VHH binders against p46559. Designs and how they scored, part 46

Target 1, 369 residues: p46559
Amino acid sequence: MTAIEKFFTEKSPDSEQVLLKVIELGIDFLGGEWKNVDKSQVNVSRVHGGQSNHMFHVTSSTSATPYLLRIHRQPPSQVFTDTVNLAIFSERGLGPKLYGFFEGGRMEEFLPSKTFDVNDVLVPENSRKIGAIFPLYHSINVPVSKSRRCVHLMREWLNGYESLGGGDYEILPTTVNYSDHPKSVSIKDLNHEIDNFEKWSTEIFEHTLVFSHNDLASTNILELNSTKELVLIDWEFGTYNWRGFDLAMHLSETAIDYRVPFPPGIKMNGDLIDNPPNIQIFCEAYVEADKKLKNRSPSDPTAEVKALIQECQFFWPLTNLFWALSAMKHSLLKFENGVDLDVQARDRLAVYFHLKPRSQKIYEELSKK
Below, E stands for the ipSAE of ESMFold2; O stands for the ipSAE of OpenDDE; V2 stands for 0.75 times the mean of E and O plus 0.25 times the DockQ between their complexes.

## First folded at step 16 (VHH)

Design w1 (framework vhh_surovatamig_d1; at its last look DockQ between E and O 0.02; V2 from the best seeds 0.00; counts 0 for: pae E 15.1 > 2, placed apart)
Fold by OpenDDE, look of step 16:
Structure w1 (fold): chain B 369 residues (1-369), chain A 125 residues (1-125)
Amino acid sequence: as target 1 above (369 residues)
Amino acid sequence: EVQLVESGGGLVQPGGSLRLSCAASGFTFSDYAMSWVRQAPGKGLEWVASISGSGGKTYYVDSVKGRFTISRDNAKKSLYLQMNSLRAEDTAVYYCAREYEIEWGRSTYYEFDYRGQGTLVTVSS
């Protein structure tokens, strides 16, 4: 625990120390009216939800600019990446403004908004909106490594799993009803799967590399109260990746509910996995928005949409392998998040092996062209 | 530079006791949760116990509950593991590790960023 984390977690938000500290921060990073704010005029409320355990909404009864205070619970490297991403997006008007950052935290614009849930993202109009905003984010040039971090992470997690004593992994689906998977997979088998997808993706889709979110679940989508526009948040996984991987990540997440209040704390919908209802409108919206963004001449988008759907379908199983490997490793560590990581890993592996043949077929088809 | 130096390992009979120590340096010791992990011959790394920065919270793997006690002295920058009722299966190299919590995506994870050289504990008749 960092000093600043300790400070804000051990003290009450209405304590004099906290009030004075947030005033200090206001003065240092925002200035202006914060210089005239008295502690009696300040309100600090903890914000619950989202992807951070230490967020505070700081307001005053004055004209001082309110702000969101975020205390990081991440290693320095991740904090750096997240901050850089936020800073870039801030400058481009694609997210909350970054007011400042300091050791262990940052100050952001507070955006009155609704966070999407698992039902919101299944609404066809919302899916269309999400598809339409992706090209904006994918068009951003971020001065970070253009390496495919997803492949690196999968390998790292698998190595970690092995180092922690993990062995052959038995696949016993719980929330999905698939049977076309092996009974168990070895570390060698999983490495082979990663190798194959890396090969296929590199050969067929290398030209589609974009800066990607890589974790666009419902909870990472904000609908602004004022404009009803959508804002994508939590870019801690933000890195360059294949476009189709990023899109498939979102689509695949629409079939998964992590807010199950009873064990195993996760539920996957096989029907949504096999027949995603909004993939067509999502991809149509993406293609249309992308053409507009790039000032392309209007043309029949049918072929392009079909191709993008195929691309998403190709990467769909890889998104599941990605999180399965994460869950496998972290299940061997001290971890509590309300989700049974073994169940998640097994189910995701079942999904992976169920969908893998389709991806292979797509590769074979596209490799002949 | 962060340093963790384990000591106290040795040969002990089944049912015996041993106390491990870890000397920390190069960082604010009290700001970090600390852990003991172990690696048995031919096996992978296993988490054993954790203690919060203040020492107010402790966690144990099931196999050592009731037998092992993790503690710390922040003034001395030291971590301890009292091991009682030792069994053959407790034979391993024991490592002191610095723990950190990560908010990653939708989940909170616990990881280790530094680990000592380890001290060997052998439980044998």
Scores: ipSAE 0.026, ipTM 0.336, lowest interface PAE 7.0, mean pLDDT 90
Fold by ESMFold2, look of step 16:
Structure w1 (fold): chain B 369 residues (1-369), chain A 125 residues (1-125)
Amino acid sequence: as target 1 above (369 residues)
Amino acid sequence: EVQLVESGGGLVQPGGSLRLSCAASGFTFSDYAMSWVRQAPGKGLEWVASISGSGGKTYYVDSVKGRFTISRDNAKKSLYLQMNSLRAEDTAVYYCAREYEIEWGRSTYYEFDYRGQGTLVTVSS
């Protein structure tokens, strides 16, 4: 644990030492507006930063710019990607401003806002706004590796699961109503599933490789209180990937409700698993925004929307496999996040196998071209 | 459901003592730091004292240091405030509070969660 982490975890946020430290940081990174702020004018409130960070909202009774202070819990190498991604999108106005970084932490804009839930994303106007955002960041050339995909992390989680003593995984019992899945899967079976999807995706969709958020669930979408504009947050999974995975992640997460009480802390809405009501509006908005961004006039926009819907449907089960593997590993770590991770893993595996035949059919149809 | 129930307030002369209690239920008490906050009539909330989940660290606003002692009994799920050498300015409704997670997008933070009715402390007048 670094010295700065100890400082902010062992001291009260209202202690003289913490108040003076956050004024020092404000002066150093935000400048003159903090130079005359007295400790009696400063408020420091803890903000939950998950496993990766200790977070504090720093304000004053003056006009000095408030900031969100993030103190890393993980080594810098493990949170490096999130910091780089934040800096890149901050410069382009696509996320919170980055005010500064230092060994063990960073300072960023606090955004007064409302977090979207699964119902908010289904509102047609919100679906259009969200669909229109994707082409903007998909068009950015981000200077990170293009060889890593979602499958890299999936393999990392599966290897971790095995190293922690995991073996054959029982898919039952589930809360979803499917029975067209195996009763259990081996690590070999799951490696085969990853390899198979990687093969299909690379053969058919390699031209769709873009910088992707890869975790745009509703809770990563903020509606600003002041403007009602949408802002995307939490880029820790940001990397190059097939755009269909990025889009399908957003759409498939509408079927998953984390608002339910623990236990189990998760519910899959069966009506939405293979029939997202917003997919048409979402894909229309994507195609229209992409055309405007690239100054192109496609000859058949209805065909483009249909093709994009197929991309989403192809990647839909892979998004469930992705989180199932995460849940399997983290269940063995006794990770506590308000969700029964075995319930999540079992349900998502059932959904994966239920939807996989559609993806196979799409692959077969497109590979004939 | 989270419940915080304060008791032990009353009328006391300057220089006197009171012991406030807070019964907690509906959450794993030992996992949370706990605080006392107070509100004088017509004024805003003032933080008074905090204690870590284990009870090993305590913190006080300067005006009460040396006079007040915060403590907890995790087995009884109870929080206490021993108030000695009371002064007129200590007159307030006292609330038991825990750090409460508020989700704001994927950024969250802890604030004081004072859900109880509070207990009134009146120092001679």
Scores: ipSAE 0.000, ipTM 0.122, lowest interface PAE 15.1, mean pLDDT 83
ESMFold2 (binder alone), look of step 16: mean pLDDT 82; pTM 0.816

Design w2 (framework vhh_surovatamig_d1; at its last look DockQ between E and O 0.07; V2 from the best seeds 0.00; counts 0 for: pae E 13.1 > 2, placed apart)
Fold by ESMFold2, look of step 16:
Structure w2 (fold): chain B 369 residues (1-369), chain A 125 residues (1-125)
Amino acid sequence: as target 1 above (369 residues)
Amino acid sequence: EVQLVESGGGLVQPGGSLRLSCAASGFTFSDYAMSWVRQAPGKGLEWVASISGSGGSTYYVDSVKGRFTISRDNAKKSLYLQMNSLRAEDTAVYYCAREYEIEYGRTTYYEFDYRGQGTLVTVSS
C-alpha cells in the first residue's frame, strides 16, 4: 500500500488532515480558486470506487471547482495505463475531464449521476442501453500492447496462489446447485484449462480483438443525471481482448449478487447463469449501435445477433474461471467480515465446468466453418 | 476524530428484551452503513446486523431474524439494536461498528474501520 493510499484509508474524510490535503491538491492542480478555501468550507464524501479505487467527492461552499479524487489501489504500472485510458476517453467526450494526476492517484470531473446497482443491470431497458454503448468504446484505438489479454492475469493469479502455498483445490459449491464438475482440481489442471481456452479463442475469435473494459460490473456504470446517457468508468483491467469476453463478463456479472450478508457475502442466481434473460436485447443493441457507428446496414441482422449471442456464450465460462483464480489467490489472505472467497472460487469453478461443454461445442462447430 | 459509544447492555432473563444504543460523532453519520457485531466469551467476532446509510435497507444474521431490529436516527447520529426474545446464546459483548468496503476481484468485503468499546449483554437462566 502506497503512502497516499494509507493516508486516505486510515483517516476519515471529515478529518482535518484530509480536509487540508484536498485543499492542497486543489491549489496544486486547479489553482487560485482553492487558495482562499478554508477547511470549514470543504466537504469530502466517499463515493463507490469499484474494485480498484478509493474515491472521494470534494466540494466547497465557494466557487472553487469541485472534483473527484481517485486514490488507486492497483499496482503502479496499472496507474499509468488507467490514466492514459481516462485521458483518451475524456478527449472524445466519453468520460470525465482529467484535471491532474500524481503518484497513486488523480483528480477528475465529478459527473452528477446515478451509479447502477445489481438490480439496475437486470432491467431490460438498461441492458439495451449498456449493449448500445459498448461499440463506441470498442472502436477506440488505445496505444497499448495488443498482446496483453485476460489469460495473462489468470496465469499471474494461479502462479500467485501456488507461491502462497496453494495446492489442489476442492470444488464444493455453496450458492449454486451443480454437481457436474471435478471433486478437485490441481494447478496443472487449471493451467490446462487456461491453455485450452486461449487456444480455442485465438483460433476462432482473434479477428474480434478490441480494447475491452474486462470488468463491467454494475458499479462501473454511471447514468448521467442531465442526459440519462451511460458512461463506463474504472478501466484498470482495460486491455485488448476478444470482444466476446468483454460482453460475457458484463452478462455473467448480472447473475451475481455481492451485497448479501456474510457469510457468504455472495450469491449466484442459478436462473440467470444458464440463460440470462436480457442477452437477446443486449446483443441486438450492440449490433444496431455498431452499424450506426460504422455507417452500414447489417447483411442479415438476425444472423449477426445470433452469432454475437454465440460469442457471449462461448466466453461465459472463461469469465468465471477468470474470477475464480483471483478468489483462489486471495482466499489465502485473512479478512474479517468480508465475503467468503472460498465460496466464490468454489461456486465460480462449478459454474465454469457446468458451462464449459457448451463452449467446447461452439468451438467445434465454428472450427469446421 | 471518529467516536462510537455503545450503551444499553446488562443482565436479562431468557425471553427478555434490551435496547442497545450507539452514539456516533466525528464523521458524517448518514454517509456510512453501520453494523452491530458481537463477541461471545471465547469466540471470535460475529456479524449481527447492518443498516444502510439512509436506513432503507437492513440485514440480519439468520440466528437473530425476527427477534432483533436494527435502526438509526440520522438527525441524532445514533444507531440502535432492539433485542427481543433473548437467549443464552446471545450473551456477548456487542459493538457498534462503521463499515468499510474492501474489494478483491468481484468479492466485496465489509470490514469495520472503527468500533466502540462495546456493551456487555448477559442472558442468564
Scores: ipSAE 0.000, ipTM 0.161, lowest interface PAE 13.1, mean pLDDT 83
Fold by OpenDDE, look of step 16:
Structure w2 (fold): chain B 369 residues (1-369), chain A 125 residues (1-125)
Amino acid sequence: as target 1 above (369 residues)
Amino acid sequence: EVQLVESGGGLVQPGGSLRLSCAASGFTFSDYAMSWVRQAPGKGLEWVASISGSGGSTYYVDSVKGRFTISRDNAKKSLYLQMNSLRAEDTAVYYCAREYEIEYGRTTYYEFDYRGQGTLVTVSS
C-alpha cells in the first residue's frame, strides 16, 4: 500500500484531512476557482464498481471544475502505461481528460456515464457500436514498443508459474462441457502452444499489428449519458498486438460472466463460445467504420467481413490461453479475489484446446495463399 | 537498494516455537504491506501471512491460523513471524517479501516485488 492509498483508505471521504487534500490537489493541478473553495463547499464521494482502483468523485458547490480522483492499485509499470495512454487519448479527445498525475494517483475528467455489464455487450446494437469504434482506437499511433505484448506476458506468467513451483496442470472443466482436451499439460506443452501461435500469427497476421486495448471487457466500456457514445477505459494492458487478438479478446469475453456472487465466481457459456451471436454485425461495423476512417471507396464488404471473422476466430483460443496462464500463476500466490483461479484456468484451457484445431486449420488454409 | 534479510530460523521440535525476523532497508517500510512466504523441500512457494503497511490488518493461510502471528515494527523497519505449535509440515525456507496489490484485468492480485534470501526452519523430532 502506498502512502496516498493509506491516506484515502484510512480516512473518511468527509474528513477534514481528505477535504483539504482534494482542495490542495484541485489547486495544484486545476487552479482557478479551486483557490477559493472552502472545505465546507467540497463533497467527496467514493465511486464503486468497475475495474477501478480507489476512485473518488470530487465536487464543490462552486464553479470549480469537478474531477475524478484515482488512487492506483497497480504496479508502477502498469500505472505508467495506463497514464501515458490516458494522456495521449486525452489530447486526442478519445477519453476522459487527464488533469494531472502524481505518485500513486491521478486526476481525470469525470464522465457521467453508464458502465456496461455482460448483458449490455450482448445487445446487437451495442455490439455494432463497439465494432464501429474499434477502428478509431486502432488507428492511434502510440510511441511505445511495437512488440507483441501478449506473447511476452504469456511467457512471463508461465515462467512465474514454474518459479513458484508449478508443475503439470490438470485440466478439469467446471463451467464448460468440453472433453476434447488433454487430461493435463506440462510447462513444456504450454510453451509449445505459445510458440506455435506466435509462429502462426507472425507468418499470417503480422501486417495487422495495431495499438490494442487487450482487455475490453464490459466493465471497461462507458456509455456517456449525454451523447450515448461509447468510451473505452482502463488501458493498463494497452500495447501493440495483432488486431484479431484485440477483437477476439472482446468477443470471447462476451461469453464469460464474472458476476457470479458465489464460488467459483465465473461462468462460461459454451453456446456463446461456439456460436457467438454478434460476431457478424460486430465485424461488419468494424469494416465499415474502418473504410470510412481511411477514406476508402465504398465497395462490397462481404469478403473483407468474412476475412475479419476468420481472423477473430483464429485468435479466439489464444485469448483464453492468455488468461489461463495468468490464472495459473496467480493461483499459486494464494491470493484469490472473486474468482476461483483454478476453475478459471481449467475452463479456459478447455476452451483453448477445443478451439485450437480451428485456428490451426485457418493457418493452414491461409498459409497456402 | 531494497534489501530484505531474514533471521531466526533453526531446528525445533514438533510443538515448539520460533520467531523469525526480517530487517528491511532501502525503502519506506511503512508504505508497503509485507508478507511471509515459504518453500518446503520439493514443493512450490506458499504464501503464509501478510500484514498491512500500518500493521492494522493481518492475513493468514488457513494451515497456520491460530498458530502463527505476523507483526511489524515500522520504526525498526522489521517484520516478524511468531510461530507456535510448529509441525513437521511447517518445515521450509521462509522468506520475507514486500507485497503490493494489483488490478490485473477483472481480478485483484497480490504480488511480491522483493524477497530475501530466506531462513530455514526445520521441525523434526
Scores: ipSAE 0.014, ipTM 0.299, lowest interface PAE 8.4, mean pLDDT 90
ESMFold2 (binder alone), look of step 16: mean pLDDT 82; pTM 0.809

Design w3 (framework vhh_7nfr_2; at its last look DockQ between E and O 0.46; V2 from the best seeds 0.00; counts 0 for: pae E 11.7 > 2)
Fold by ESMFold2, look of step 16:
Structure w3 (fold): chain B 369 residues (1-369), chain A 125 residues (1-125)
Amino acid sequence: as target 1 above (369 residues)
Amino acid sequence: QVQLQESGGGLVQPGGSLRLSCAASGFTFSDYAMSWVRQAPGEGREWVSSISGSGGKTYYADSVKGRFTIARDNVKNTLYLLMDSLKSDDTAVYYCAREYEIEYGRTTYYEFDYWGQGTQVTVSS
């Protein structure tokens, strides 16, 4: 453990030592607005940061800028990529401002906001806003591996499932009403599915490679209290990836309601699984924003939108396979959540096989061109 | 370098008791929740018990609840599993593992990033 981690874990947030330290950090990284703040004017509150971070919301009764203090539990070598990503997002205004970083921690903007729910993401104007912000994120050049894609994490989860003693997986019973899937799948079968999709995607869509969120469910979208602008959070699955996977992930997650009572704590809407009502407006917003961002010459917008919808349809089943594999692995571990992970895995596998023929047909059509 | 070293396994009679220990080094022990996980012959790994970093919360699989007690000594950096009323189906290799939380869509689950080599517990039939 670093010296700074020991300091913040061994001392109470309301101790004189901590209050003086956060004033010092405020002066050092935010400047003179903290210079005349007295310790009696400062509040330090713990925020839940999981096992990877100690997090504190630092405020004062003055006009000094409040900040979120993040103290890493991980060694500095393990947080390097996360720090680079945050710095890049901060400089582009695509997340909380980065006020400073130091050995063992960083200071960020605290964003007063509310989290979207499934109803919010289905409102047409919100779908348009979400579609329009994706090109901003997709345009950034993040200096990380471009060869590590969503399929690599999928393989890691499947290998983890096997290492934990998992075997053939029974798809039934499901809560969705599909029957065009196998009764069970082996680890070998699932590896073949991953391999096929990787091959198809690389052959047809490699030119669409962008830095992707890969997990834009409603819970990862904040609406800022002050401006009502949207901010994307929780980039833990961020990689370079085919943009269609990123877009399809958002669209497919709009068909899933996690607010239902446990058990099972998850409900999938078949109508939205096949086609969400807002795919047209979402893809139109993406194409329009991408053209503006890149200052591109006029093109055939109708054809571009149709092509993008096709990209989303192609990747849709892969998004369900992705989370099915996660659920399979994590169902073999201790977990605390309101979702039955076996129900999630079974339903998502059923959806995967139901939609896969459409993806195969799209691959066959595009591979001729 | 993170290291976890189990000890205390052995051969016992049904109804007997054992105390497993896990010596931890290379990290701030009190900052991490810790778990015991076991693997019986021909089976997958089975989570047995967990304890929070402070020791204030303990969790048990239904199969061991009331018979096993997890504990930790944050001064000695040692995790324990006190096993009473042992049965033949408790026969397994027992692993000490370091936990961390994964947050996804407001769902929290636990993973293990470091494991010991394991210690064999055998309950005679």
Scores: ipSAE 0.000, ipTM 0.281, lowest interface PAE 11.7, mean pLDDT 84
Fold by OpenDDE, look of step 16:
Structure w3 (fold): chain B 369 residues (1-369), chain A 125 residues (1-125)
Amino acid sequence: as target 1 above (369 residues)
Amino acid sequence: QVQLQESGGGLVQPGGSLRLSCAASGFTFSDYAMSWVRQAPGEGREWVSSISGSGGKTYYADSVKGRFTIARDNVKNTLYLLMDSLKSDDTAVYYCAREYEIEYGRTTYYEFDYWGQGTQVTVSS
């Protein structure tokens, strides 16, 4: 726990100390009317849910600019990446403005908005909107490593799993209706899976590398109250990756519900996995928006859309392997987040092995061209 | 420099008790949750117990729940593990580790950034 985290968690938001501190921050980073704000005019409210454990909405009865105060709980490397991404997006008007950052926290623009849930992202019009905004973000040039972080993380998590004493992982039982997966997988087997997908992806889709969100679950999508425009948040996994991986990450998450308030705390919908209802409209919207963004001449998008759908389908199982490996490692540690990590790992592995043959076929087909 | 040094290990009979200590230095001890992790011969590391920075919250693995007690003295910068009703399966090198919390999207994870050298605990008749 950092000093500033301790400060804001041990003291009441209405305490004099907190009020004075947020005024100080307002003055230091925003200035202006904050210089004239009295503590009696300030309101600090805890923001629950979302992307951070410690968020506060800071307002005043004056014309001083309200702001969102975020206290970090991430390691420095993650904070750095997140802050850099936010700063870039802030300058480009693609997210909340960054007002300032300091050791252990940052100040952001507060955006009155609705956070999407799993139902929202299944609405066809919303899926279209989401597909349409991706090209804008994928077009951004970010001065970070062009390495594929997802592959590195998968390997890191698997190594961590092994270091923590993990061995062969039993996949049975599962809560999904798939039976074409092995009963168990070894660490060697899983490494082989990572190697194969890395190889396939590199050979076929290397030209599709873009700056990616890599975690676009419903809760990372804001709909602005004023304009109904969508804003993507929580870019802690923001790195360069294959376009299809990023898109598939979002699509694959639409089939998973984490709102289950009792064990196992997760539900996967096999029907949505096998027949995603909005993949067509999502990809159509992406292709159309991308053409517009790049000032391309209007042309029949049919072939391009088909190709993009295939690309998403190719990466779909890899997104599940990615989170399965995370769940495997963290299940061996003290971890309570309302989700049974073993169940999650097994189910995601089942999905992975179910869909893997399709990906292999796609690779084989595209390798012949 | 962050330093963690375990002590208190030894040979004990089944049913016996031991108290492990971990001396911490090089950081504000009370600001960090601390953990015990053990590694049996031929096995990987196993999380045993955790305690919050203030000491107000404690967590235990199922394998040691009811038998082990984690505690800390923030004045002495020392982490403790009281081990009662020891079993042969408790034989391992016990490590003290500093915890940090990370947020990945929708989930909060716990990781370890510093480790001690470990102390050997042997439970044998």
Scores: ipSAE 0.024, ipTM 0.324, lowest interface PAE 6.4, mean pLDDT 90
ESMFold2 (binder alone), look of step 16: mean pLDDT 85; pTM 0.850

